Miniprotein binders against p81326. Designs and how they scored, part 100

Target 1, 226 residues: p81326
Amino acid sequence: MLHFGGFIMEINHISKILEKEREEYIRNKVEEYLKQGFSKDDAVNKANQSWRTYIGHRIQDVIYNLLKKFLKDSGLKVTTDKALNNRNLPEELDKVKRLIAINYGEYLFLPDADVIVYKVENNDIKIIAIISVKNSFRERRFETTYWKLKLKESPVTSHIKVFLATPDKDNEISYKCPNGKPKKMRIILEYELDGIYFLKEDFEETEKAKHFGKIVEDIIEISKKL
Below, E stands for the ipSAE of ESMFold2; O stands for the ipSAE of OpenDDE; V2 stands for 0.75 times the mean of E and O plus 0.25 times the DockQ between their complexes.

## First folded at step 8 (miniprotein)

Design Te12 (at its last look DockQ between E and O 0.79; V2 from the best seeds 0.79)
Fold by OpenDDE base, look of step 8:
Structure Te12 (fold): chain B 226 residues (1-226), chain A 80 residues (1-80)
Amino acid sequence: as target 1 above (226 residues)
Amino acid sequence: SMKKIRITIEVPDEEEAKFIAKIIKELAEELGLEVEIEVRGNRIEIRIESDDEDELRELVKLIEWLAIMYGAEVEVEIEE
């Protein structure tokens, strides 16, 4: 159990809370859809669909908030790609945005960067890590890998660590070779990325595949080397 | 002896305060704890009275984690 800032990252509590959030969210949405004139079955189905969309964003927010809190004492800063999508950015965030941009010749585009960790030293910004948050791998399975590879192509961004954080509820990437069959997605993601962090207990741990509770320590360690 | 705890949460998003309060209530109920919850804007005030220290501690931990998850600030005051 890693103690950060006096708190042990207890995934069990987080999972329990998220389950309660789900129950309450579904209840509220079902009620909403019933009021709209949907049948009970339709309302439940629609609520579940709504939850699938909602939980993706929710987990991203949770991870952001966790990292923001637990990295604060280390002097590390946290932002999001959403925060960078502003026309009028503070100087600091404008620099962050520029330092993660990928060159496509005539255009600069940002990678999918759900969470960005950086430090400020002597008015210089150093990007430490980008965390991509995925609730499911049904869509865009290798998108994070693409961004990692693109970031690696530039000396400006090649040092940036790219991590994937996921609850992987459907066990899509939790194991490398379940039943002796290689899970292509897990193997590729683990190979290409700097780390995968699981918001769960039941996964195959490796050097790169770790419990989410270790992400703070890993980021701090990386930050010391930059 | 009965312990009394007051917890105050300040939630960044006022619209989420009621939702969070309901979650806290449900968590408390699952632990067999009776809680009084008041929501005023983005501020949630929780009062808990229990002689079950273990369950009380668990609830406090859950609330603290919940607050972190929402980027909220939490203050815990032990009244007795």
Scores: ipSAE 0.827, ipTM 0.937, lowest interface PAE 0.4, mean pLDDT 92
Fold by ESMFold2, look of step 8:
Structure Te12 (fold): chain B 226 residues (1-226), chain A 80 residues (1-80)
Amino acid sequence: as target 1 above (226 residues)
Amino acid sequence: SMKKIRITIEVPDEEEAKFIAKIIKELAEELGLEVEIEVRGNRIEIRIESDDEDELRELVKLIEWLAIMYGAEVEVEIEE
């Protein structure tokens, strides 16, 4: 049914599904908290807090599954920071891990990359892009920018594209100059990152700020230039 | 006339199968479609009968996207 060759993606379908997931999740959590003896108002408040934590992980999973599905036929592979932190790594993933790690003297750390896209050519691994998934910008606003700057410092990692993917439901970075006032967070993120991909329709499009449906084509184009 | 569609979804996580089945039921209800859903382990079987081909097509599309979002395998069969 889906048109892989053209990558036809309707954010409205994903958003509709996520809204139904939210409604069912909250309903289940309210029931759980009521059984624990909380008042209805407290149960609702706790359920909403629980959802805010859950949705961040859920959106990351959705992006991983989408990219894995739609990049496969282009010879591109997708992994996650969770997979790379497993104790016993397959050789391929161990190489991916080493190719994105940042050296801090005695210590070697992975950048905070939720989703990693790479390819394998002639037993050689090339990291194409890392995608940071953010649901909210009230804290750690520029963490993704920090990792881009660190990757840029080494010729081994300087080619790696760093993308931000976000629903930005609260419009924290959706517009560059809302009400005529420059939005510092949007401006700095767009300047420093290789791209921002919005999981919604209402945002200001630029050369770097795009609808999430464009990310597959962009990644494929980048991979052909390496 | 009535169209009959059978959809089979195999999810990686059996606990998610029950949650996904509830989501599908709610999506179908919103579209005015009557569905029969059976969950056995990690397998969800959905049977839909409708003469509203547009709404049926929309539900199938939603289910296919839902399957992708969970990394699940989906098969769609048209029954006569």
Scores: ipSAE 0.751, ipTM 0.917, lowest interface PAE 0.7, mean pLDDT 87
ESMFold2 (binder alone), look of step 8: mean pLDDT 83; pTM 0.803

Design Te13 (at its last look DockQ between E and O 0.90; V2 from the best seeds 0.78)
Fold by OpenDDE base, look of step 8:
Structure Te13 (fold): chain B 226 residues (1-226), chain A 80 residues (1-80)
Amino acid sequence: as target 1 above (226 residues)
Amino acid sequence: SMKKIRITIEVPDEREAKFIARIIKELAEELGLEVEIEVRGNRIEIRIESDDEEKLRELVKLIEWLAIMYGAEVEVEIEE
């Protein structure tokens, strides 16, 4: 029984592992670029750029795997938007896809849904939550907010919780009012979203801004109300 | 007394097995533990021998988390 109290240790372990992954990844990429004829400085720079792209996908995968693992015993299921992009979907996933679709009149589009949590009861699918994973906020700062607002517009999707998960390595949204100055992005994201979950320890905790360790509990609680 | 632990990891993506094995090795080295690691396809076998139970527990935890992070299955066997 992974007692929830162990979750703080869990993030520390995850962070440590990700740091080792970074070191190994950079080493491998530097070697690769050196073999391609780049200078050492260029190789290092290119490796770091490559890492920034890689880590975004990696964190998404990590979160998916964590949620899949820890929600399994609750009977909750987890999928991804990537899995839903197939033309031939199993019936269950086809239903999931339809239940998160946003209506644009002649077209239905999916929100950015890095991770989707749902349950199956009596052959009916209920979408519980969508988790957007962001490693940095340099681009598309309010994209998750847009999707949340769009989901609210339909009675079909209005119940779906939208969460943001982030390591926020650059402290872009970790604090609401650092040095007495409001962080617009943090305030808006916290206001519009159902929760922000940090894969770090150094952040301002609020009712909606929590440690990532609490996401499993929160999702399970929400699932019981649906 | 020396404790022996055998850990087996089955990685979903075989291409990542060697990478994961290297991470485990580095984690072990940081703890001052000597590990034997073999990679066969998507299966990683780790053998650890130490008299430091605390370090062993820490490494096992790290490996378990690593396995979860990769969606891998992990089995831990205490031999002695």
Scores: ipSAE 0.823, ipTM 0.936, lowest interface PAE 0.4, mean pLDDT 92
Fold by ESMFold2, look of step 8:
Structure Te13 (fold): chain B 226 residues (1-226), chain A 80 residues (1-80)
Amino acid sequence: as target 1 above (226 residues)
Amino acid sequence: SMKKIRITIEVPDEREAKFIARIIKELAEELGLEVEIEVRGNRIEIRIESDDEEKLRELVKLIEWLAIMYGAEVEVEIEE
């Protein structure tokens, strides 16, 4: 079992593995497109586009698996919005879904909550946190802050912590004042969210902006206060 | 001094086992290590023989992290 210090030291292993996954994925996709009759240039372009969709889902899966493994011994459970969208939900997950849903009159919608952390105590389900996973900020830049604000509208959901997890490879939110000028996107995300967790080493650390290796400790600490 | 290690991975989704095995082979190649990999259903068995203990330790750590990233169970045995 890895402790938090060891977890921090090993995030570079995750990045190395993901790069090898990318190389193999693209190689396989290029081969597939070439067999379909596309030119080499077209096959490469299509493979790279396919990877952009895949990596987003892949990072979500990695975060889910990491949290599930490292939170298990603390009595905390983890699920995903994909699991909650299944038609035939177990009773436990149906309760989780109901506890996070946003009411829009005659409609109920789940927030964009890629990963959900909750606990079960004596048949009570308490939602601890939702984690939004973003690989890039080209689209839906502030969608996570919208969902945080909607959750705050009800005393029933206002306690739920809303986190953002990101590799931020293009440094879109890694620094508050890059080149000496305030970065609006980083400033607003940090102000409105309960935390930002970076899947890389090079970023400006603050009280809310931390290395991803700290997320397990933070979630456990929060769960003890509820 | 030549070290021999056997690693067994039980993958929850059998459809991912061959992809994971290829990633392990590529990680080993980057480190200059020779590996024997066998995939049977959802089980991956890896045999590594090397006198470079530092690179061997690094590959084992990468394989352990890879297993965690796929929700897989991993067992490591030293066959000196």
Scores: ipSAE 0.651, ipTM 0.870, lowest interface PAE 1.0, mean pLDDT 87
ESMFold2 (binder alone), look of step 8: mean pLDDT 85; pTM 0.835

Design Te14 (at its last look DockQ between E and O 0.79; V2 from the best seeds 0.79)
Fold by ESMFold2, look of step 8:
Structure Te14 (fold): chain B 226 residues (1-226), chain A 80 residues (1-80)
Amino acid sequence: as target 1 above (226 residues)
Amino acid sequence: SMKKIRITIEVPDEEEAKFIAKIIKELAEELGLEVEIEVRGNRIEIRIESDDEEKLRELVKLIEWLAVMYGAEVEVEIEE
C-alpha cells in the first residue's frame, strides 16, 4: 500500500475497477452491434476488438487523472499529448509543447508522450518527465527508447525523464532472465529508460522496474533536483 | 450495528454518469452490499446500508478510486 497525501493507494483497486469496466463495455458493445445487424458471434468478436483498441486510451486517461490529483499539492502540473495537439493552445501549454519538441532540421515534432509532467516557477516552465503508456509490445516495441535517445541528443531536453507504464498482461517484459535466458526487450527497455512502472503485481522488481504506485514519489523527488 | 452512508459523485462528463453508476452497482453486488443509486445529470448519489463495516469500508475505497480514475469529485457522509 502506498500513501499519496491523505489518500491510500492500493494498486489492485484500479485493476478490479478496470475489469468491471471491461465487462460492462463489452456488454454494451455487443448490444450495439446486434442492433446493427451483426450475428451474435460477430458482435462478440467486434466488441472484444473494440475493447482492445479502447483500453490503451483508458489506461492513459487513468494515469493522467491519478497524476493530476496526486501531484497537485507538490506544485506539479500534468498534461497530455492530446491536449498539446489542439490548435488553440493556451500560452502555458504552447510553451510545454515547444519544450518537448524534437528538432529534425526544418521540422519540429513531438515525441510520442502520452502524459507530461512539468512545473512552473517564476513564469518559467521546466519539463520533469514524460510517461509512455503501452498495453502491449507486439507493435512498436522500442518506440519509447527511441524518443528517450532523441531527447538525450539536446541539452535542452536531456534532463527529461522518460518512463514506461504498462499492465504487461502477456508478460512480454515482466522478467529479465526467464529460465536463465536474457529477455532482450526487458533488458533494453530497463537500460535505456529512466523507469518502468507495472500496473500489476507479478513482475521482477528492480531499481528501475517498479510497481506503478511508486511513480508519484519518484516524480516528486526528481522535481526537487531540478 | 447497521451503518448508513451516502456518497455523492460529481463527474466531469455527464455522458459517463450512467456507466459509472453501473460499475458501482456491480462492485457493491460482488461485495454483497445493497445500494440505492440515483443518477441526475452529472451527479451520482449512492446510499448504502450494512452491518458489515469492513465491506462498507472496502466499497467506499473502491468508489473513491473510481472517482479518481474519472477525475471526479466525491463526498462521503454518514447518515443515521
Scores: ipSAE 0.775, ipTM 0.924, lowest interface PAE 0.7, mean pLDDT 88
Fold by OpenDDE base, look of step 8:
Structure Te14 (fold): chain B 226 residues (1-226), chain A 80 residues (1-80)
Amino acid sequence: as target 1 above (226 residues)
Amino acid sequence: SMKKIRITIEVPDEEEAKFIAKIIKELAEELGLEVEIEVRGNRIEIRIESDDEEKLRELVKLIEWLAVMYGAEVEVEIEE
């Protein structure tokens, strides 16, 4: 039984598993596309493209499941923006949805909130953190920053911590100044966000840029201050 | 001495059970472990027999992580 108190999140195992998932996924997709009449080369290319889409969602699900499991004993709850996109929400989730909504005058919109961590105390809900999960930064590089800034503008949401979780496989934000050249994206994301959590080992660690294994303890600590 | 471990995984999504089982098999093969895997609906049953305790522990750990990653429940039973 993975007892919470001493469980070091082993990113290496997760990475290994995800690699095996990739291999199996690609195999299955290649077979599927071959059956559809594509050439071997086309099938491989399509499978790889499919994987790029799939892995983004997969990592989000993984992070959700990890946080759900490891925060359970602390009494913290975890949900997703997807779960909030329902017409008939339980009262608790309806409150969560309202507490993360951003005001645009005539409209309320939700931030991109792949994972939402909250606590329930005496029937009051307190939002603790929003975790944005990004597999790559090719698109919407500063979207999470935008949401953080928007959340900060309201006294209702200004306390919500916004974290970015990423494997950053292409080393887009792993280092601040590789070869003496500032990585604009890393610097801005680290400055604007409350934390960046890497699902990898090879990154420049700072006060805000940490290994993903630390996210649970950080969230728990934040929750105690709310 | 040969150790026997039985692992049971209950996967929330039944459609993923077969996929997960294949991953487990591949992980076991990479460690040089022989495993028997049965998939029944959303339940995966794994039997492992080995005299290599280190490899066995590694595989169990990988399976536990895999289960966490899928939001699955895992039960590990040491038979011998």
Scores: ipSAE 0.816, ipTM 0.935, lowest interface PAE 0.5, mean pLDDT 91
ESMFold2 (binder alone), look of step 8: mean pLDDT 84; pTM 0.815

Design Te16 (at its last look DockQ between E and O 0.92; V2 from the best seeds 0.80)
Fold by ESMFold2, look of step 8:
Parts: structure tokens; sequence; C-alpha cells
Structure Te16 (fold): chain B 226 residues (1-226), chain A 80 residues (1-80)
């Protein structure tokens, strides 16, 4: 059985499982579209488009489940912005929601916080980190940095660490200077965020750009200082 | 040298149990392992017999990761 304390994140196993999920998902979707009367070419194209939408949400769920599993023994709790948008919010989660909300005068909004890590000490809630999950950077490339900067503006939220987690399959931010030229997106994201965690092996590792398996240790260390 | 392993998964979303079982079967086939898989509601039971301990350990590891990825509970029992 897997257990915390000596666990090494095995990205290859997760990637292998996700590839099998993709293969079965695509097969099922193609069959579904063929039954609807689409040509084989159209069914395949539609199935691939469906997967691209699905995988983004799937990776977010995987990250949530991993963090929940591996942070529990350290007294850390994990929630999601989906859970915080629930109609009937338990008091604990209502407090979490209020603690991360950004004030825009007459309006309050949540940052784009896919996964939220917090702790409860002596009946107080302390937000440790938010993790933004992105599958690609073709649109909304700097949303996460915007939210980090907004959180820094208030003394109530300025301590919150903001991380980006990504497979970055298209190598949009995997290297700082590909072909000897600075990659603006990677440089800015690494500079502004508290960390970037890659769900793959092939990327340029730095003090802030790390394998996803390091995120558990990093979060635990941060929580000890709050 | 021949080992018998029983693995039980309790999946929170029973609608996905058959999908998950298919993934497990494909992983086993890639490793050359013959498996018996039974799905009952949200419960998946897998029985494996093999003399290849390395491949057995790899499949168990994959199933344990898959369980974490779906938020499922897993129990592994080695028989004999």
Amino acid sequence: as target 1 above (226 residues)
Amino acid sequence: SMKKIRITLEVPDEEEAKFIAKIIKELAEELGLEVEIEVRGNRIEIRIESDDEEKLRELVKLIEWLAIMYGAEVEVEIEE
C-alpha cells in the first residue's frame, strides 16, 4: 500500500494510466458519434475535441485527489473552487471562501483557484496555497500571475502561495531560453509565481520550476512557517 | 513461484466502475498478465495468478495509482 513519508511521485505511472484513459475515452466517443450518423473522419475529429475539453478537468481532479491523499497525515485540508461555489456551503468552507475572496469595490470574486490547501489550528483557518491547473497556454496565459498580484495587494491574502501545475505537453513553458532566446511566458510565470510544477519529466528544472512530486513537501514546509 | 493476488476497489462513482475495469484489463494485457475482473455496483474485484513477480508488482502499483487518481479505496491481498 502507498503511504506518506517516503512516497516518490511517479509521473510515468500517472501518464501511462492517463494514456489508457484517453484511448478508451476516444474509442467510446467515436462509437457514440458513429451511432449519431457522423462519418468516421468526423467522429474521430469530434472525439479528439471532446477529449481536449475533458482532459483539462480530469487533470484538475487527479491533482485534487493526490493532494488530499498525501497531505492528510500532515493536518492539511484540500478543497476546490468547484466545492466553494456550492449552494449550501458548510461553515468551514464558507470561511475558506471568504478568506480568498478579492474585493473589487461593490463586488467580491474568487481568484481562479482550482485547488486550495488550508489548515485548521485552534479553530482558526489559514490558507496555505492555491494551485492553478493549466493544460495549455494558448489562451489566458497570465491569469495565474494576475491573481497572485491581486492576492499580494491585501494583508489578509498576501501570504498565500500561488502555484501553477501543468503537463505542458506542447513545451510552451518548459524551457527558459529555447534556442538561446528567452521565452517570455516561462520567464514571467516563474518570476511572479511561487512555483511551477510539471506533470512530465522533460523540462528545465530550477528552484521554482520542479517535478510535480515535490509539491507535497513544499506545501508541508510552507505550512510550518504560518 | 506462482502467486495469487486479489485486489478490491471501492469506487465512489459507480457509473465509472466499468470504465475503470476496462483500463485495468488493458494495463494487465500490456504486461502479459491474465486477470479475472468482476464489477458489482461500485466494487471492482481483480484476481491475478502469475509466476512473474516483477510484472505482478508493476500491475499492483499501477492499480494503486489508478485508485488514488479516482479517489477510490483499494485493498490488496496476497493469497498463500
Scores: ipSAE 0.712, ipTM 0.907, lowest interface PAE 0.9, mean pLDDT 87
Fold by OpenDDE base, look of step 8:
Structure Te16 (fold): chain B 226 residues (1-226), chain A 80 residues (1-80)
Amino acid sequence: as target 1 above (226 residues)
Amino acid sequence: SMKKIRITLEVPDEEEAKFIAKIIKELAEELGLEVEIEVRGNRIEIRIESDDEEKLRELVKLIEWLAIMYGAEVEVEIEE
C-alpha cells in the first residue's frame, strides 16, 4: 500500500506509462485508419492528431485519479466540472457547483475546473482548490488566469486557490527568462495563479512553480487553513 | 529462487481493460519479464514468475502507478 506520507510521486513512471500508452494508442489508431482506406502516411498523421486530443483528456483523468487517491486519507474530496454538468446532482455536488459559480449578472457560469478539491465539515462544503490541466498552451493561454481573476472578485470564491498543472512538453512556460528573454506567458501565469505544477523535471522552480508531486502537500496545507 | 507474483486489477472502465493489459505486457517485455495476462471484463489478472527481484519490483511499481492513473484497484499477491 502506497502510504501517503512517504509516497514520492514518481513522474518518471507516469511519463513512461504515458509513453507506452501513446505507442499503443497510435498503433491502434493507425490500424483503424488503414481499415478505413487511408494511406499509411495519412493514417499515421491522423493517429498523431488524434493522440494530441486524447492525451489532453487523458492527463486530466490521470491528475484527477492521482489527487483522488492521494487526498483520500486526508478526508478531502475531489470532483470535476464534468461531474457537475448533470441535471440531477447529489446535494453535496450541487453545493460544490454553487460554490464555484461565477456571477455574470443574469447568469451563473462555472469556471474551467478540470479538478475541484473540497472538504465537507459539519455538512458545510469548503472549496479548497481548482486545478486546471493543460497539455499545451497553443490555445486559450490565459484562460486559467481569467478564471482566477473572476473568482477573486467574489467574497464567496475569493479564497479558492487556482492551480495549473501541465507537462509543458514544448517548454512554453518551463522557464521565466530563457536566454535572457522573458517568457511572458510563464511570468503572467505564475503571477496571477496560486501555483503552477509541472509534470516534468526540467523546469525553473520557484515559490509558485513546483513539481507536481508537491500539489498534494500544498492542497492539504491550504485545507488546514480553511 | 523463482518468485511468483499475482497481480489483479479491477478497472473502472471495462473497455480500457484490454488496452491496459497490453500496456502491462509491453512494460513487462521491456524489463525482460515473461507475464501471463488474462482479461475478464474489467478484471486483469497478471502472473509473473522471475528470479530477478529487482525487475519484479519495478514491474509491480509500474503496475501500481498504472492502476492509480486509471483509478483501478490493485491487489498484489506473492505466491512463492
Scores: ipSAE 0.816, ipTM 0.935, lowest interface PAE 0.5, mean pLDDT 92
ESMFold2 (binder alone), look of step 8: mean pLDDT 85; pTM 0.829

Design Te17 (at its last look DockQ between E and O 0.81; V2 from the best seeds 0.81)
Fold by ESMFold2, look of step 8:
Structure Te17 (fold): chain B 226 residues (1-226), chain A 80 residues (1-80)
Amino acid sequence: as target 1 above (226 residues)
Amino acid sequence: SMKKIRITIEVPDEEEAKFIAKIIKELAEELGLEVEIEVRGNRIEIRIESDDEEKLRELVQLIEWLAIMYGAEVEVEIEE
């Protein structure tokens, strides 16, 4: 019997499993590239490059599956930006898409919202939260804050919580003032977003910066206020 | 005292069933546990027998988390 939230054992188990997935993925890819005639060094480099693309999508899938599993008994539903990009949508998802769209004059775009949490209440849909999943902050550092600011511009979307979920393995945003110097990325992300959820143990915890294990309880509490 | 556990996982993607079975085998090996794993289509059946209750519980928890991470349904039966 599994429990989610409040204890870091969930993060340790997830991290352990992802480590084994990486090892097996790399072994399979190296073998594949060697059969194609690449040198050992080239095969390893190509396998690692392939993993970097794969792990980004994999973490998104893991978060989606975890939230879907642990939010369903609270009457909360979960979807993804990829699911919403299909044109032949069920009526429910078409409504979700319409409720998060951003106006740019002649154009309408969806925010970069990897995972979306919503509920159906009184035969209407209420968007609870959007979760952006970032594996690295080397490029597009403030994309998530941009989308939060755009969502605040309309009364239809201003209630939507915008969260960032990240392993942050390179410690790009884990601490506010490493070595006594303010880290601009961490300071701005924490200021503008509704929460940052770390898929690791080593980070500076605040009211907004938390272990990922807290996200289910937080979402449920927010949903009760709406 | 010897404990026996049977775990059944139903996955939506049969190609991933083989990958998941390999991950489970490696997790068991790291813990020093012997497992019997049978993959039949989209179904994975795992049988574990051990007198090391702590290691057994750890492996079962890892398998349950792995199933959740893949959106898979899991059943756990404890026999002895």
Scores: ipSAE 0.788, ipTM 0.923, lowest interface PAE 0.7, mean pLDDT 88
Fold by OpenDDE base, look of step 8:
Structure Te17 (fold): chain B 226 residues (1-226), chain A 80 residues (1-80)
Amino acid sequence: as target 1 above (226 residues)
Amino acid sequence: SMKKIRITIEVPDEEEAKFIAKIIKELAEELGLEVEIEVRGNRIEIRIESDDEEKLRELVQLIEWLAIMYGAEVEVEIEE
């Protein structure tokens, strides 16, 4: 049994599993598209495109499930922005929703919060962290940064840590200055966010840029200070 | 000596159970392990028999990670 405490998150296992998922997913989708009358080449292309969409959501779910599992023993709770998008919320989640809302004058909007970590103490909810999950940085590269800055503007939300989790398969932000050239996106994200967590081994580690396996420990530590 | 392990997975989404079972099968095959897998609704039952403890351990770990990744409950029973 993978016990919390000394369990090193094996990113290698996760990566291996995700690769197998990809292979099986592609196989299934290719078959589906062939049945729809597409050529083999078209079916493969469409399957790959479908996978790119799917994997983004899948990684979010994986991270949610990981955090839910590994934070459970610490008494920390995990939810998602999707779970908060209900008309009828339990009192606890309604409070969570209100505590992460950003004020735009006449309107309150939620930040992109793929995963939300919070604790309940004496019926009071404290939001600990928001984790934004990105598979690629092709679109909305600084969206997470925007939300972090917006959260900082309010004393209600200024304490909330904002983390980015990514496999960064295309090495878009894995290194700060590859070949002596600064990677603007990495530098800005690392500067503005509270942390970047990589679901990979090959990256430039810094105080804020860490292996995803460290996120649980970091969150627990933060939770103790709130 | 041959070790026998039974693993039971309860998957939150029944539709994913078959998919997960296929992944497990492929992982086992890559390790050269023979596995029996049965899927009943959201429940996956896996039986593994091997004399290679290292490979067996690896597969069990992979299955445990897989279960966590899907938010599934997993039970591992050593039969022999």
Scores: ipSAE 0.817, ipTM 0.934, lowest interface PAE 0.5, mean pLDDT 92
ESMFold2 (binder alone), look of step 8: mean pLDDT 84; pTM 0.823

Design Te18 (at its last look DockQ between E and O 0.76; V2 from the best seeds 0.79)
Fold by ESMFold2, look of step 8:
Structure Te18 (fold): chain B 226 residues (1-226), chain A 80 residues (1-80)
Amino acid sequence: as target 1 above (226 residues)
Amino acid sequence: SMKKIRITIEVPDEEYAKFIAKIIKELAEELGLEVEIEVRGNRIEIRIESDDEEKLRELVKLIEWLAIMYGAEVEVEIEE
C-alpha cells in the first residue's frame, strides 16, 4: 500500500473529492432549510448559494493543507494571511508578517495573500512565495498583479514569487488566444505573475501556466536559489 | 485475489468526521466497493474487502487525498 510522501500530487483525485463534497454539502443544506420551513425551490437555491461561499474558503484550505504536508520535509513552512491577522502572533509569524508588509508612507498593509511559504535559516526568515487562490475572476481580477507590482518596489520583498492558483471552471483564463483572439485577463496575469497553477487538466500550458501538481517542485527549486 | 484493508483517519476537528465518513461511503459506492465505517470522536475507521485490486487502490488513494485535504493523518494496514 502506497504512502502519502511518495505521491505526485494528482489534481483529478482532488476534483473528484470536491465534487462529492459538493453533493453531500448541498443535500445537507437542503435538508436543513426544509426543516426551517423553506419551500423546496427556496431550499435548493439557498443551498447552492451557501456552497458558493463555502467552496471559495474550502479551496484555500485544501491548498494550505496540501502545501503544508508536501513542503514540510524540504524545510519549508507555510502560513496564511488569516493566521497573520491574529492578535498575539508567535515571534516567527510576526517576522513573516513584517517581511511581506507593504509601505504606504505612514501606513503598513499586508498584501492580499491567501497562503505564504517561507523558510527559516540561521534564525533568519526568508519569504519564498505568496499564493493567491481564486475560484472565479468575476470580481477583483487584477488584485494579485497589483500586489506583485508593489512587492517588486522594495529590495526586501522583490524576490518574493507571486503565484495564482485556480480551478478556473469557467475557462476565464485557461487559454491565451481562444479563436485567435487574445484573452486580455490571461495575457496580463501570465505576464505580471510568476506563475499560474490550474486545478484542472484542460488549459493552455506554458512556462508560467502549469498544472497545480507542479507547484511543490517549483517552490522547492526556488527555495534552493534563496 | 481477495484483500482486506483497514484505514484509520485522525481528523483535527471532530466536526468533520461524520461528513468525511459520508464522503468516503459515497466514493466507495461509486467504485462498487463495500465498506464498513465507524466514527468515534475525531477518529474514522474504514474496513474494506475486495478482489478488485484496481478499484481498491483507487479508493485508498482517494481516502489518502481526502485526509490530506483536511490536514488529517491516515494509516493504511493490510489485515490478514
Scores: ipSAE 0.776, ipTM 0.922, lowest interface PAE 0.7, mean pLDDT 87
Fold by OpenDDE base, look of step 8:
Structure Te18 (fold): chain B 226 residues (1-226), chain A 80 residues (1-80)
Amino acid sequence: as target 1 above (226 residues)
Amino acid sequence: SMKKIRITIEVPDEEYAKFIAKIIKELAEELGLEVEIEVRGNRIEIRIESDDEEKLRELVKLIEWLAIMYGAEVEVEIEE
């Protein structure tokens, strides 16, 4: 168990907290929708829909905060694609933005990069990893894979590790071959990406599919090789 | 003997302070702990008194994780 900063990343506590957050969020939203004149059933349904949208962003923020906290002592820095969507960037972030950009001929576009981990060494920026955060795989199932493949096409970005972090609450990619049937999405994601990190305990662990608690260690290790 | 713990959380986004406070209260209640919580702007102050050290440690740990998850700063002071 890697003790980073004296904390063992305990997914159980995170999950418990997120569950309480869900309960409180739903309660608040139900109350809000009831005040708007919706029926109880409609209010509950709307609250659940709202939660699905909210939790996606929330998990991204959680992962950002976790990585920021646990990578701090290693001297690694963390940012987000949102932070890069500014016209007036500090020099450091402008460099980060340029170093993750994908060339489309006349245009440069950024990959979906929910979290970006980088280091500053001798005034040079080195991008270490991009973490894509997915709460569900209902939409854009292979989007992260697309970005990984695009990043591989350039010598500027080919070294960047692309990780997927997910709670996979619906067990969409938790197992490779449940009941003897291959899960296409799990297999492809695991093959194409540098790693999948689960914010849960019940999943099929492999060399590339790991518990989220290992992501900090893995990133630090990668950073030492760059 | 009764132990007293004071926890202070500074939340980056004030809008979440009340929400976080409610979560803490619920977590404490599930552990059977009584807590006093005050919210002032982005600052949450929690006071806990219990003779159950195990439950206290668990709650403190949960609060610390909660703080990390929100990018908040947390200070824990053991008063007794």
Scores: ipSAE 0.824, ipTM 0.936, lowest interface PAE 0.4, mean pLDDT 92
ESMFold2 (binder alone), look of step 8: mean pLDDT 83; pTM 0.802

